# VHH binders against g5egk6r2213to2383, part 15

Target 1, 171 residues: g5egk6r2213to2383
Amino acid sequence: QRWFYKHFPMVWTGRLALKSTEAMINLHLINGSETFLNDVLGRQVTEENPRRDSVKILQRLRLDNGQVEHIYRILTNPEYACCLALSSVNNIENLKENDTNLKSHFIDYLINKKIAGISSLGEVETKFKSARVHVFAPGEIVNRYLSELATSLHDYLQNTDTRYLLIVFTN
Key: E = the ipSAE of ESMFold2; O = the ipSAE of ESMFold2 at other seeds; V2 = 0.75 times the mean of E and O plus 0.25 times the DockQ between their complexes.

## First folded at step 5 (VHH)

Design u13_S (framework vhh_7b2m_4; at its last look DockQ between E and O 0.31; V2 from the best seeds 0.00; counts 0 for: pae O 14.2 > 2, unsure alone 56.8 < 65)
Fold by ESMFold2 at other seeds, look of step 5:
Structure u13_S (fold): chain B 171 residues (1-171), chain A 127 residues (1-127)
Amino acid sequence: as target 1 above (171 residues)
Amino acid sequence: EVQLVESGGGLVQAGGSLRLSCAASGSIFDLNAVGWYRQAPGKQRVVVASITRGGSTKYSNSVKGRFTISRDNAKNTVYLQMNSLKPEDTAVYYCAAEDLSYYDSSGYYYTHTFDYWGQGTQVTVSS
């Protein structure tokens, strides 16, 4: 995975939550504005400049109503930040539980319901900018996006059978 | 996993009142919307009232001013207070809950689809 980290370094680690379930994830920026992303998520440099530690899915977006062009514009807008979310590996004993939660309670859930997850991150003056967050599981639109904008990444994910989400921060 | 159990149905005279309760086995805080539907004999199931996580309420035109939906998060329960009942209110009343808010693909439109349903409770209004 040396190739992956050279091209897509980790930019954030935190919790993704849905109801009573959470999974630790790493975000890797694949397209869009790193400056915008850092403004939204913050940096954990000092206690005066903290970072956000979680994103909670509270709302859903239907994907089965034929409006795929709108979703694609969300993914491709250069003013936004499109990130790949992977399971965070920080302890061997926690790895299986975290992988299971990510697969069962996020990826499979979103696929089976034919939805994207929605979160809203409120502004905190002057530490965090506000953002709307879209959480997409693998699927036809995500595959199209990756094949057009990040072909090498798309091949990598397919060849390694990597579980992932695509998380887009918009404003 | 969320289970919904309705109670409070029965036989009442026209002009009377009845209070339905919907108890949830899971955390009601994680539900986006809870609503009441009814199905009259020989008719399709229609929405009566709904209440969102944030407390916004909606009512069908046929019940506005007579019915009130409310929630008690501490008791994990949603209520439907039905006043000034009419024979046309006779139906099986169902509690339903939506897991999360919906947007359509435009990202700015909410469409409710209910993931969880109760067993229903009969309300009969005699004249």
Scores: ipSAE 0.000, ipTM 0.222, lowest interface PAE 14.2, mean pLDDT 78
Fold by ESMFold2, look of step 5:
Structure u13_S (fold): chain B 171 residues (1-171), chain A 127 residues (1-127)
Amino acid sequence: as target 1 above (171 residues)
Amino acid sequence: EVQLVESGGGLVQAGGSLRLSCAASGSIFDLNAVGWYRQAPGKQRVVVASITRGGSTKYSNSVKGRFTISRDNAKNTVYLQMNSLKPEDTAVYYCAAEDLSYYDSSGYYYTHTFDYWGQGTQVTVSS
């Protein structure tokens, strides 16, 4: 019913972590392979086949002019999974705390340092395919991507002043 | 800004041992890698040893079996234990740390661009 959730339904809920801080997030696939994403994060069929519950930022990627086209190719590769990450909580007090953590410890941190976050998700045979994960805050590269490939989403995010990250899962 | 300070250098007889320390002003845990380099007079700096955040170590062939790199996160310090020292080990030893990763213009990913360097500590091995 709502325009955003009609076009970009939630595909995963879990924790995003950096150092000792975490924030609960929802992922919404905006480009790429849902099959790949499910292979990486898990296909819950039974209690014994759980999904991953967290993604930890382990490294930091410098963002500069020499990397723009490579990062853009990561964002646009249809075999990867590019997701919008939004705050995820179930009550008003937890929403404010989670939203504050997401803003200050992830979004503002990445913007102020001019970096992206990097994670490495190891393979677990029969459960999870391995992946490298890139975590981007709003900024020049992300704005270019959204304005060119997801214009309606970009307008929506700006008009609603929505806090977000882009999280891309690659092979 | 991260500052690195080396200590533990000095004069030692061949066959002796020294332990170098590299203390960081920021959290060493946040760094992708910490390494030791050395430079003899008039020569280029060359890698001696490195240790990643995950604990993996690498050594140059000239020091394998004699030198050991380690880290102590509680003391925010990286160590280089140097045993069986030879006159050829005489050099200024530098601690270096990599904070950031990047892709180069060709899209190659690498994590060993050392962003911070210490001022160096002299090691002199006499015969």
Scores: ipSAE 0.000, ipTM 0.275, lowest interface PAE 11.9, mean pLDDT 80
ESMFold2 (binder alone), look of step 5: mean pLDDT 75; pTM 0.757

Design u13_can (framework vhh_7b2m_4; at its last look DockQ between E and O 0.01; V2 from the best seeds 0.00; counts 0 for: pae E 23.5 > 2, unsure alone 60.1 < 65, grease 24.6 > 24.2, placed apart)
Fold by ESMFold2, look of step 5:
Structure u13_can (fold): chain B 171 residues (1-171), chain A 127 residues (1-127)
Amino acid sequence: as target 1 above (171 residues)
Amino acid sequence: EVQLVESGGGLVQAGGSLRLSCAASGFTFDSYAVGWYRQAPGKQRVVVASITRGGSTKYSNSVKGRFTISRDNAKNTVYLQMNSLKPEDTAVYYCAAEDLGYYDSSGYYYTHTFDYWGQGTQVTVSS
């Protein structure tokens, strides 16, 4: 749909990884600091201006143990960068495998375990700022965020039955 | 190095009993929830029984009343007592533990994204 890309252009493409599984994703900035996000991920892929190519989930943050209020503060902090992650595809064969990996190994996994995925991106002098990365599947906290801050986007995702993750970059 | 080692498997007649043990090393066992899982030939690995750090237990419907999970934190060991065994209980049995987490300097509460698993012990129930 043209509406989505008009309001939330892609800002990054790369790999999301957990264990031995990966999925190609596109990030679309929903709220927060574009400058911070670009400093963390890199501006563009050139020899002079490198760009990170992956985010690997290394830790889990339990969502069923009373951390809801802390997590919501992270999601709503305007200093950070909150992104929608969608499947990144280039042909129909890759679409099937990539969509399956994203659904089964990331979305369903996070929902079933009641967790968020956590990554740490290290600083690389002159190239990248460091960041902590939170990866959320659709659920109560994400639905609250979208209903309060991005109602039209929330309706769009429901209406199109779009598979997604919410990925937040913090310092 | 974190290790879980299962033992006590073997061949047993239908209606018999076995006691499985899961010994842990390389971590404080009393900080973990522990479970027994099994995988029959050609099937997915499924949970059989679990026990929390505080001793609360949960069982699959297929084993309720026949199997009992227990833990001895002083010995870093979890047990599965299996009574009234049936041929359909034939499987490789795995022990697994899940880290209960920690706070970092930023106030985040984490656990690992990967569970700790043993290598498994074979249980075969013949008629």
Scores: ipSAE 0.006, ipTM 0.268, lowest interface PAE 9.8, mean pLDDT 80
Fold by ESMFold2 at other seeds, look of step 5:
Structure u13_can (fold): chain B 171 residues (1-171), chain A 127 residues (1-127)
Amino acid sequence: as target 1 above (171 residues)
Amino acid sequence: EVQLVESGGGLVQAGGSLRLSCAASGFTFDSYAVGWYRQAPGKQRVVVASITRGGSTKYSNSVKGRFTISRDNAKNTVYLQMNSLKPEDTAVYYCAAEDLGYYDSSGYYYTHTFDYWGQGTQVTVSS
């Protein structure tokens, strides 16, 4: 059963990094502009025009200092791109370790610290448009976003034990 | 390579003074708040003083009026002037940097990038 993949096909695969830890992820576009997302991540027209292969969390945004409403309004701009990030299954032999890294070093870390992860993707002329990247674990912002903009997905995720992050590309 | 290096520790008589330095390399120091921390044997590491990139300072109650934190952004260095030292000030002193928050043109506030710590410098205060 593949309800999720029929409605939210994968649009990118790559590495999510924080400090010395990585996890392989798949991104699934939930809301916003696929054109913007492809401009940021790269359009592979030929093998000489590769996509970005990673997103590195470099900064942390406190979520307990009254900024949530401001952040939410920016994230809901339909010209930007909001993705669900799931563990990649590119190699079954490493699946358990990858799932553990995603849970322990990204999801639980962000929840326990009450923060979002922040990356800044620089422009590369003729290849990549710049973007600000926000990485959220399940919580208040994510619940609000999904309940307002992707209700069926929200119900689906509530009924499963799926590990995920919400990753939003802006600018 | 990101490094913080403390110096200026040593043995000093009670009532004396020491000046600690924390030199940074491999990153833009003026974008960071800097703190001094100390850890006595068998105790938790605790904050002693902090200074923002704009020069605003805070001190723990145990050192107010005796310690002064300052920064020299041109030298990528932060100082802790310690006066009227007491035996209970004996500890390993660490400097640490936390990224300063800023708002960009979109209104985002950014903080908490990397935890940078020095190796520490011993301060021993004799009776």
Scores: ipSAE 0.000, ipTM 0.162, lowest interface PAE 13.1, mean pLDDT 80
ESMFold2 (binder alone), look of step 5: mean pLDDT 77; pTM 0.760
ESMFold2, look of step 6: ipSAE 0.000; ipTM 0.076
ESMFold2 (binder alone), look of step 6: mean pLDDT 76; pTM 0.756
ESMFold2 at other seeds, look of step 6: ipSAE 0.000; ipTM 0.206

Design u13_sr (framework vhh_7sr4_2; at its last look DockQ between E and O 0.06; V2 from the best seeds 0.00; counts 0 for: pae E 11.6 > 2, unsure alone 62.5 < 65, grease 27.2 > 24.2, SAP .718 > .668, placed apart)
Fold by ESMFold2 at other seeds, look of step 5:
Structure u13_sr (fold): chain B 171 residues (1-171), chain A 127 residues (1-127)
Amino acid sequence: as target 1 above (171 residues)
Amino acid sequence: EVKLVESGGGLVQPGGSLRLSCAASGSIFDLNAMGWYRQTPGKQRDLVADITRGGSTKYGDSVKGRFTISRDNTKNTVYLQMNSLKPEDTAVYYCAAEDLGYYDSSGYYYTHTFDYWGQGTQVTVSS
């Protein structure tokens, strides 16, 4: 447990949304620019400097038509930010429902449809930088990413059988 | 404004055949993929088959070799020929379509997150 948080700090908590379903998640930065990620998501230092409270999937990117190889180069760019998304422990009143929503409405949905979820986060001039967001369930592109860029994390996730999404912020 | 109308469902004995049809109406000339999903109670909708406007097909594992999807772009209609039906094929079958996507300047291809869906047609395979 301490090894994971030492190397992959939690940087954000909020809602991941698709259609009418939400899941609370924690993001842990695993590769890329912490500065870029903080500019996109914000960090609350006062009530006047809020963080974004949600990421909404509005588009889908098909993974079974060959285009994934093109985007892999963009996703691995160290100027951007790649996060591991885990179910949020901070909302214990709805923990079982949250885990079920994350699994069934996000992870299983993305796997079954063979897609990535796509969000476009608009710039808010004094608060947030814009970003394109890719949401991946475990699978070939994620295994490739982790084996190339976060090998120890890949081993950890397999050994602990952890439920997760990979969420990559680009621009 | 896309509307999908299914036909061809019904009751059939094991080993039998059915042909499902789905006609699209409305502003639909830009539809890229059309296809079929099925749902049994308590489960998510599973892909049965889809076909792009260009003719590329995809099938669920459990129906490969038994089901054939085809498409008539002049009629905006997709067909599912279902042969060698088994009790496990019993489900509500939904026609689905997605609109033509777009490429952005980075080369990503996008569609919307909602699919157009038909009302569903029941297929029951039982003696």
Scores: ipSAE 0.000, ipTM 0.207, lowest interface PAE 10.7, mean pLDDT 79
Fold by ESMFold2, look of step 5:
Structure u13_sr (fold): chain B 171 residues (1-171), chain A 127 residues (1-127)
Amino acid sequence: as target 1 above (171 residues)
Amino acid sequence: EVKLVESGGGLVQPGGSLRLSCAASGSIFDLNAMGWYRQTPGKQRDLVADITRGGSTKYGDSVKGRFTISRDNTKNTVYLQMNSLKPEDTAVYYCAAEDLGYYDSSGYYYTHTFDYWGQGTQVTVSS
């Protein structure tokens, strides 16, 4: 029985996209408002009222020293939703390609460029609340956040060598 | 690895015209902004013109009205039509391209942070 899923249940599955490349991910809420997150992503998954199926990185944010404290406040705000993004286990037909895309086109790209990814999700009346989205690869800011606020999760990710992103939904 | 290859440079008399082309290869991804810069020896690179994927353009003050930038997104190619050329336009012209725009920490959106540069093509305007 897996410790991770007991403490951080999956709250969304969908596509993360950058340029022409995509990866299927699961989101696990680690801090903040589940109500806000569900308002942004959709409250139910039916043909009548479906959830959002993707988040596309459209912009970049430089991760210099002057921005670290501001970004950290975004990560820790309880009114927002900070999620761990993992490769989707329900994408069994393309699991190897999906994992490779997540690593090379998202994680390594963000690390090598020293940036965070940015998206904006528009409001859709009665279906979705709007949000700004920040996508962070592992690094100084994320390690500080996890070490201070979710030490057991941080140890789990390091001990299992798990590929991940942090994705934060703000207004 | 994205590679930018300029062409169309050369020698031209004052008042003449040239058309520069820059093709991006080695990328299957969309490019955001593309543009042209120029450099005279001993000086910094100066903006000549740039253009976003959506077609919005910006020109350096000294070339407004004489130069026209355009792009073909299906070929990942940017063009610079240079008319009414002057000896002061003599320089090496560099193609530039950007992956994505940037936000700063204050939330302002910046674009035109160029990730890729060409090797340059010489333009010489001499009588």
Scores: ipSAE 0.000, ipTM 0.301, lowest interface PAE 11.6, mean pLDDT 80
ESMFold2 (binder alone), look of step 5: mean pLDDT 76; pTM 0.754

## First folded at step 6 (VHH)

Design a2 (framework vhh_7b2m_4; at its last look DockQ between E and O 0.58; V2 from the best seeds 0.00; counts 0 for: pae E 2.7 > 2, unsure alone 61.1 < 65)
Fold by ESMFold2 at other seeds, look of step 6:
Structure a2 (fold): chain B 171 residues (1-171), chain A 127 residues (1-127)
Amino acid sequence: as target 1 above (171 residues)
Amino acid sequence: EVQLVESGGGLVQAGGSLRLSCAASGFTFDEYAMGWYRQAPGKQRVVVASITYGGSTKYSNSVKGRFTISRDNAKNTVYLQMNSLKPEDTAVYYCAAEDLGYYDSSGTYETHTFDYWGQGTQVTVSS
């Protein structure tokens, strides 16, 4: 618990949306540029430093059609921002609903369809840079990435049976 | 059990109009993108028009300005209004339903990939 938050502090909280369903998530930067991530999402330090409040999945990317090398490039590029997304716990009454939404409407959906989710975040002049967003559920490609490049995190997630997504912001 | 049932096809003179309907059942209609495809004899099935779950539309160049796709989520129905019909529009017209559109790694979007298909309705446009 203490180990995870020491190495992967939360960098953003917001809503992940798909169609009519939302889940509150925390992002923890695993690899890449925190500067780029802050340029895209914002870090609300003051009232004048706004923060995007949501990311909406708008399209799908097939994972079962031989795009393995492309997906690895997305996951490993140091100029991008690869994040672990975990359920955001507000209180005990909201915990179950949010976990259920994250599991059934995002994780299971992506796994069963064998897809990644795709979003596009538009530029807002002087406030937010644009980005393309890839949302990956646990699976063969993600597990290989974690086992090869973030072994301690992979072991942690396995040992704690932690529900997660990987969310990658690219330019 | 998912079903898409097209209706409204028929024989019309060039310059005429038809309105196709597609009744959907067996899924949550307002969460799906809908589309119309057509297939002329001996040809491949090609896109005509699509409409997202939020109502945004796209058209092939050959029908732009003449055809209008629309949806009525209360009736679980998608429509294709076809005006200024030409003999080249003669085909079997298929209704289709898709979850979110696909993006490929080359940067080319596959916005006309659909998960479910109807049986089709014949449209014949004569001289």
Scores: ipSAE 0.290, ipTM 0.661, lowest interface PAE 1.8, mean pLDDT 83
Fold by ESMFold2, look of step 8:
Structure a2 (fold): chain B 171 residues (1-171), chain A 127 residues (1-127)
Amino acid sequence: as target 1 above (171 residues)
Amino acid sequence: EVQLVESGGGLVQAGGSLRLSCAASGFTFDEYAMGWYRQAPGKQRVVVASITYGGSTKYSNSVKGRFTISRDNAKNTVYLQMNSLKPEDTAVYYCAAEDLGYYDSSGTYETHTFDYWGQGTQVTVSS
């Protein structure tokens, strides 16, 4: 019944990590290749074909040094995958803590430092394809992306004041 | 308030040893990479050694095998053990702290921007 979940079903649940802090998130595919995304994250949960359970931010990318056009061209390639990340919980008791971690340790951190988070997901033969991962807090690049590629979602997020990250998988 | 305070510098004869310390406060020490830089009079500041929050180390070619960087997260302190000192090691030594390393958007190199710097400690090696 909810408009968001009708249009952007959840594709992955797992941990987003930065240093010693984790937040549980759901990813919703916004644009690009679901096939590529599933190759990177894993297609099903089996002992033979597991899913990745986490994405760890390992590096920073400056957003205030004039790189935006180069980055934007890479991120909009339709062969890659762009996801919206929202807070997720396995248990209602942890909801406040998870929301607080996502806000303070990821969203506010990225905004205040004027950076994107960078992860590298290594290839595992027969299991996972490799990928470079960009993690963006709301801001100029994300607003441009959403206004050009997902206008209705952009309106939804503004009107609901939804806390989110944009996570883009490339290679 | 963030502080990085170096100590252990001084005058030493060639072939001698010194141990530099850098006491850190005002941030979550074990979530930062730490490094030592040095600057000789009239020269550019150059990297000496670095250590990640996970303990991995890197050294400049000029100090490999002679210097050892280490950290004690319980004491919020980073060290530089300097052995077999030479007159060319004479410089002001700076402690630095860096959040996560930087990724170049082209993917071809990393550029570091240190969040915090110490005031420096003088090391003078006489012949």
Scores: ipSAE 0.188, ipTM 0.604, lowest interface PAE 2.7, mean pLDDT 83
ESMFold2, look of step 6: ipSAE 0.162; ipTM 0.607
ESMFold2 (binder alone), look of step 6: mean pLDDT 77; pTM 0.758
ESMFold2 (binder alone), look of step 8: mean pLDDT 77; pTM 0.757
ESMFold2 at other seeds, look of step 8: ipSAE 0.281; ipTM 0.675

Design c1 (framework vhh_7b2m_4; at its last look DockQ between E and O 0.54; V2 from the best seeds 0.00; counts 0 for: pae O 5.7 > 2, unsure alone 63.5 < 65)
Fold by ESMFold2 at other seeds, look of step 6:
Structure c1 (fold): chain B 171 residues (1-171), chain A 127 residues (1-127)
Amino acid sequence: as target 1 above (171 residues)
Amino acid sequence: EVQLVESGGGLVQAGGSLRLSCAASGFTFSDYAMGWYRQAPGKQRVVVASITSGGSTKYSNSVKGRFTISRDNAKNTVYLQMNSLKPEDTAVYYCAAETVTYTDSSGYYYEHLEDYWGQGTQVTVSS
């Protein structure tokens, strides 16, 4: 809605992939550096330097083995980029299928496995910086971080029952 | 897209040699342990040889001393040199990129989401 998009405009759109399933997502920067995010995902300075079009989950981080402190350090570092990922709007029919895929094949999968999804984005000299990408489903850790860092956003997401992922780009 | 493509299989007489190769793409090859597996008709797929990202090798007892696994990280390729072949080596041979744990700079451990498999290449050893 208008409040959300006024404060967190979309900064990137692309595909999120896991195994044989893709979902189109929009990223909205909620904390950290837009400059860092643009350097990782690309900016079109010419037709020869396009933005990246996808992020593929190929690795996992177990969330139940005592690594929680690392996650908090990632989420609070202002030099990195923490984004909210929402289903990309196309039309009502495509949105419903895409939202269902995002819920079933990404959100529920990550929750049931008790993991964060991990992607690695390789450097492309003069075009893209490298990054490690952490993909979190909603849960106690993410809710705690949002309630501490973005209380109004956290309330908004809860009141609208919004499906989302939290995606953090680091190096 | 992750791809593992095997080649080098075929028909060979007992006592002969074959060299299998597996070209990998769609992932950071140097971070993965790689393995060769085989499946004889009516049997379960079993490990033949494996090689860590650092180059350490392991072999099943039935092939130790006859087979050699190697990798070329610059070419994203793993090889299986098979010498002194026997009829019991007849099988479909599969390349696999295996789950491995590793430490990032913060001291935490990451796992690959799942193992990846090739489509297999037939090796037939005639008597």
Scores: ipSAE 0.020, ipTM 0.462, lowest interface PAE 5.7, mean pLDDT 81
Fold by ESMFold2, look of step 6:
Structure c1 (fold): chain B 171 residues (1-171), chain A 127 residues (1-127)
Amino acid sequence: as target 1 above (171 residues)
Amino acid sequence: EVQLVESGGGLVQAGGSLRLSCAASGFTFSDYAMGWYRQAPGKQRVVVASITSGGSTKYSNSVKGRFTISRDNAKNTVYLQMNSLKPEDTAVYYCAAETVTYTDSSGYYYEHLEDYWGQGTQVTVSS
């Protein structure tokens, strides 16, 4: 649907990794600072200075240990960047495998373990700012976020049966 | 790239002592619990000692009172002082950065998805 892409343009394409599995994703900024996000991911002003090409989940955060309110306040800070991650589609042959990996090895894994994925992106002077990355599957925290900040997007995702992750870049 | 490099192993007579060191790089060492494990030939790898990021220690019954684990967060190094060695202590010793850690300074409770392991150092105790 044109409505989604008009209001939430793609801001990054790259690889999301967890253990031995990768999936290609597109990020769409849904809330927060585009300036912060571009400082973290790179601006690709020239071919000499390309953007980051991957995010690897190295840590996990339990979602059932009483930190929900603290985490939520960090996630909603307007100085940070909250993105929707969708399967990246460049070729129909690869679409089914990539979509299956995203569902089985990222979304279902995170839901079943009741965790968020965590990555740390290191600073590279003049190219990339550092960030902590939170990767959420659909669930209580994401439903709260979308219900409070983007109700029409939440309805869209449910009505289209869209497979997604919520990825939040913080400082 | 995460690296854990053990050193200090070797051949020693029963009753002797060795000090193992494990130098860590590629991760925030002070956030991890660290452990020493050992694997005798044909046996499963088992825990010997562990130390939390805050310095609390635990030992297996077979080494309690003889071995001491310690850490130096400024040097990114964990140690195992091994005294009163017995032939039964003969094994390859591995250091590990363990799951189930907390980031006290960040305000998050987190665990690492994977343990990190060293390549191991041989300890041989002769009678």
Scores: ipSAE 0.055, ipTM 0.465, lowest interface PAE 5.2, mean pLDDT 83
ESMFold2 (binder alone), look of step 6: mean pLDDT 79; pTM 0.781

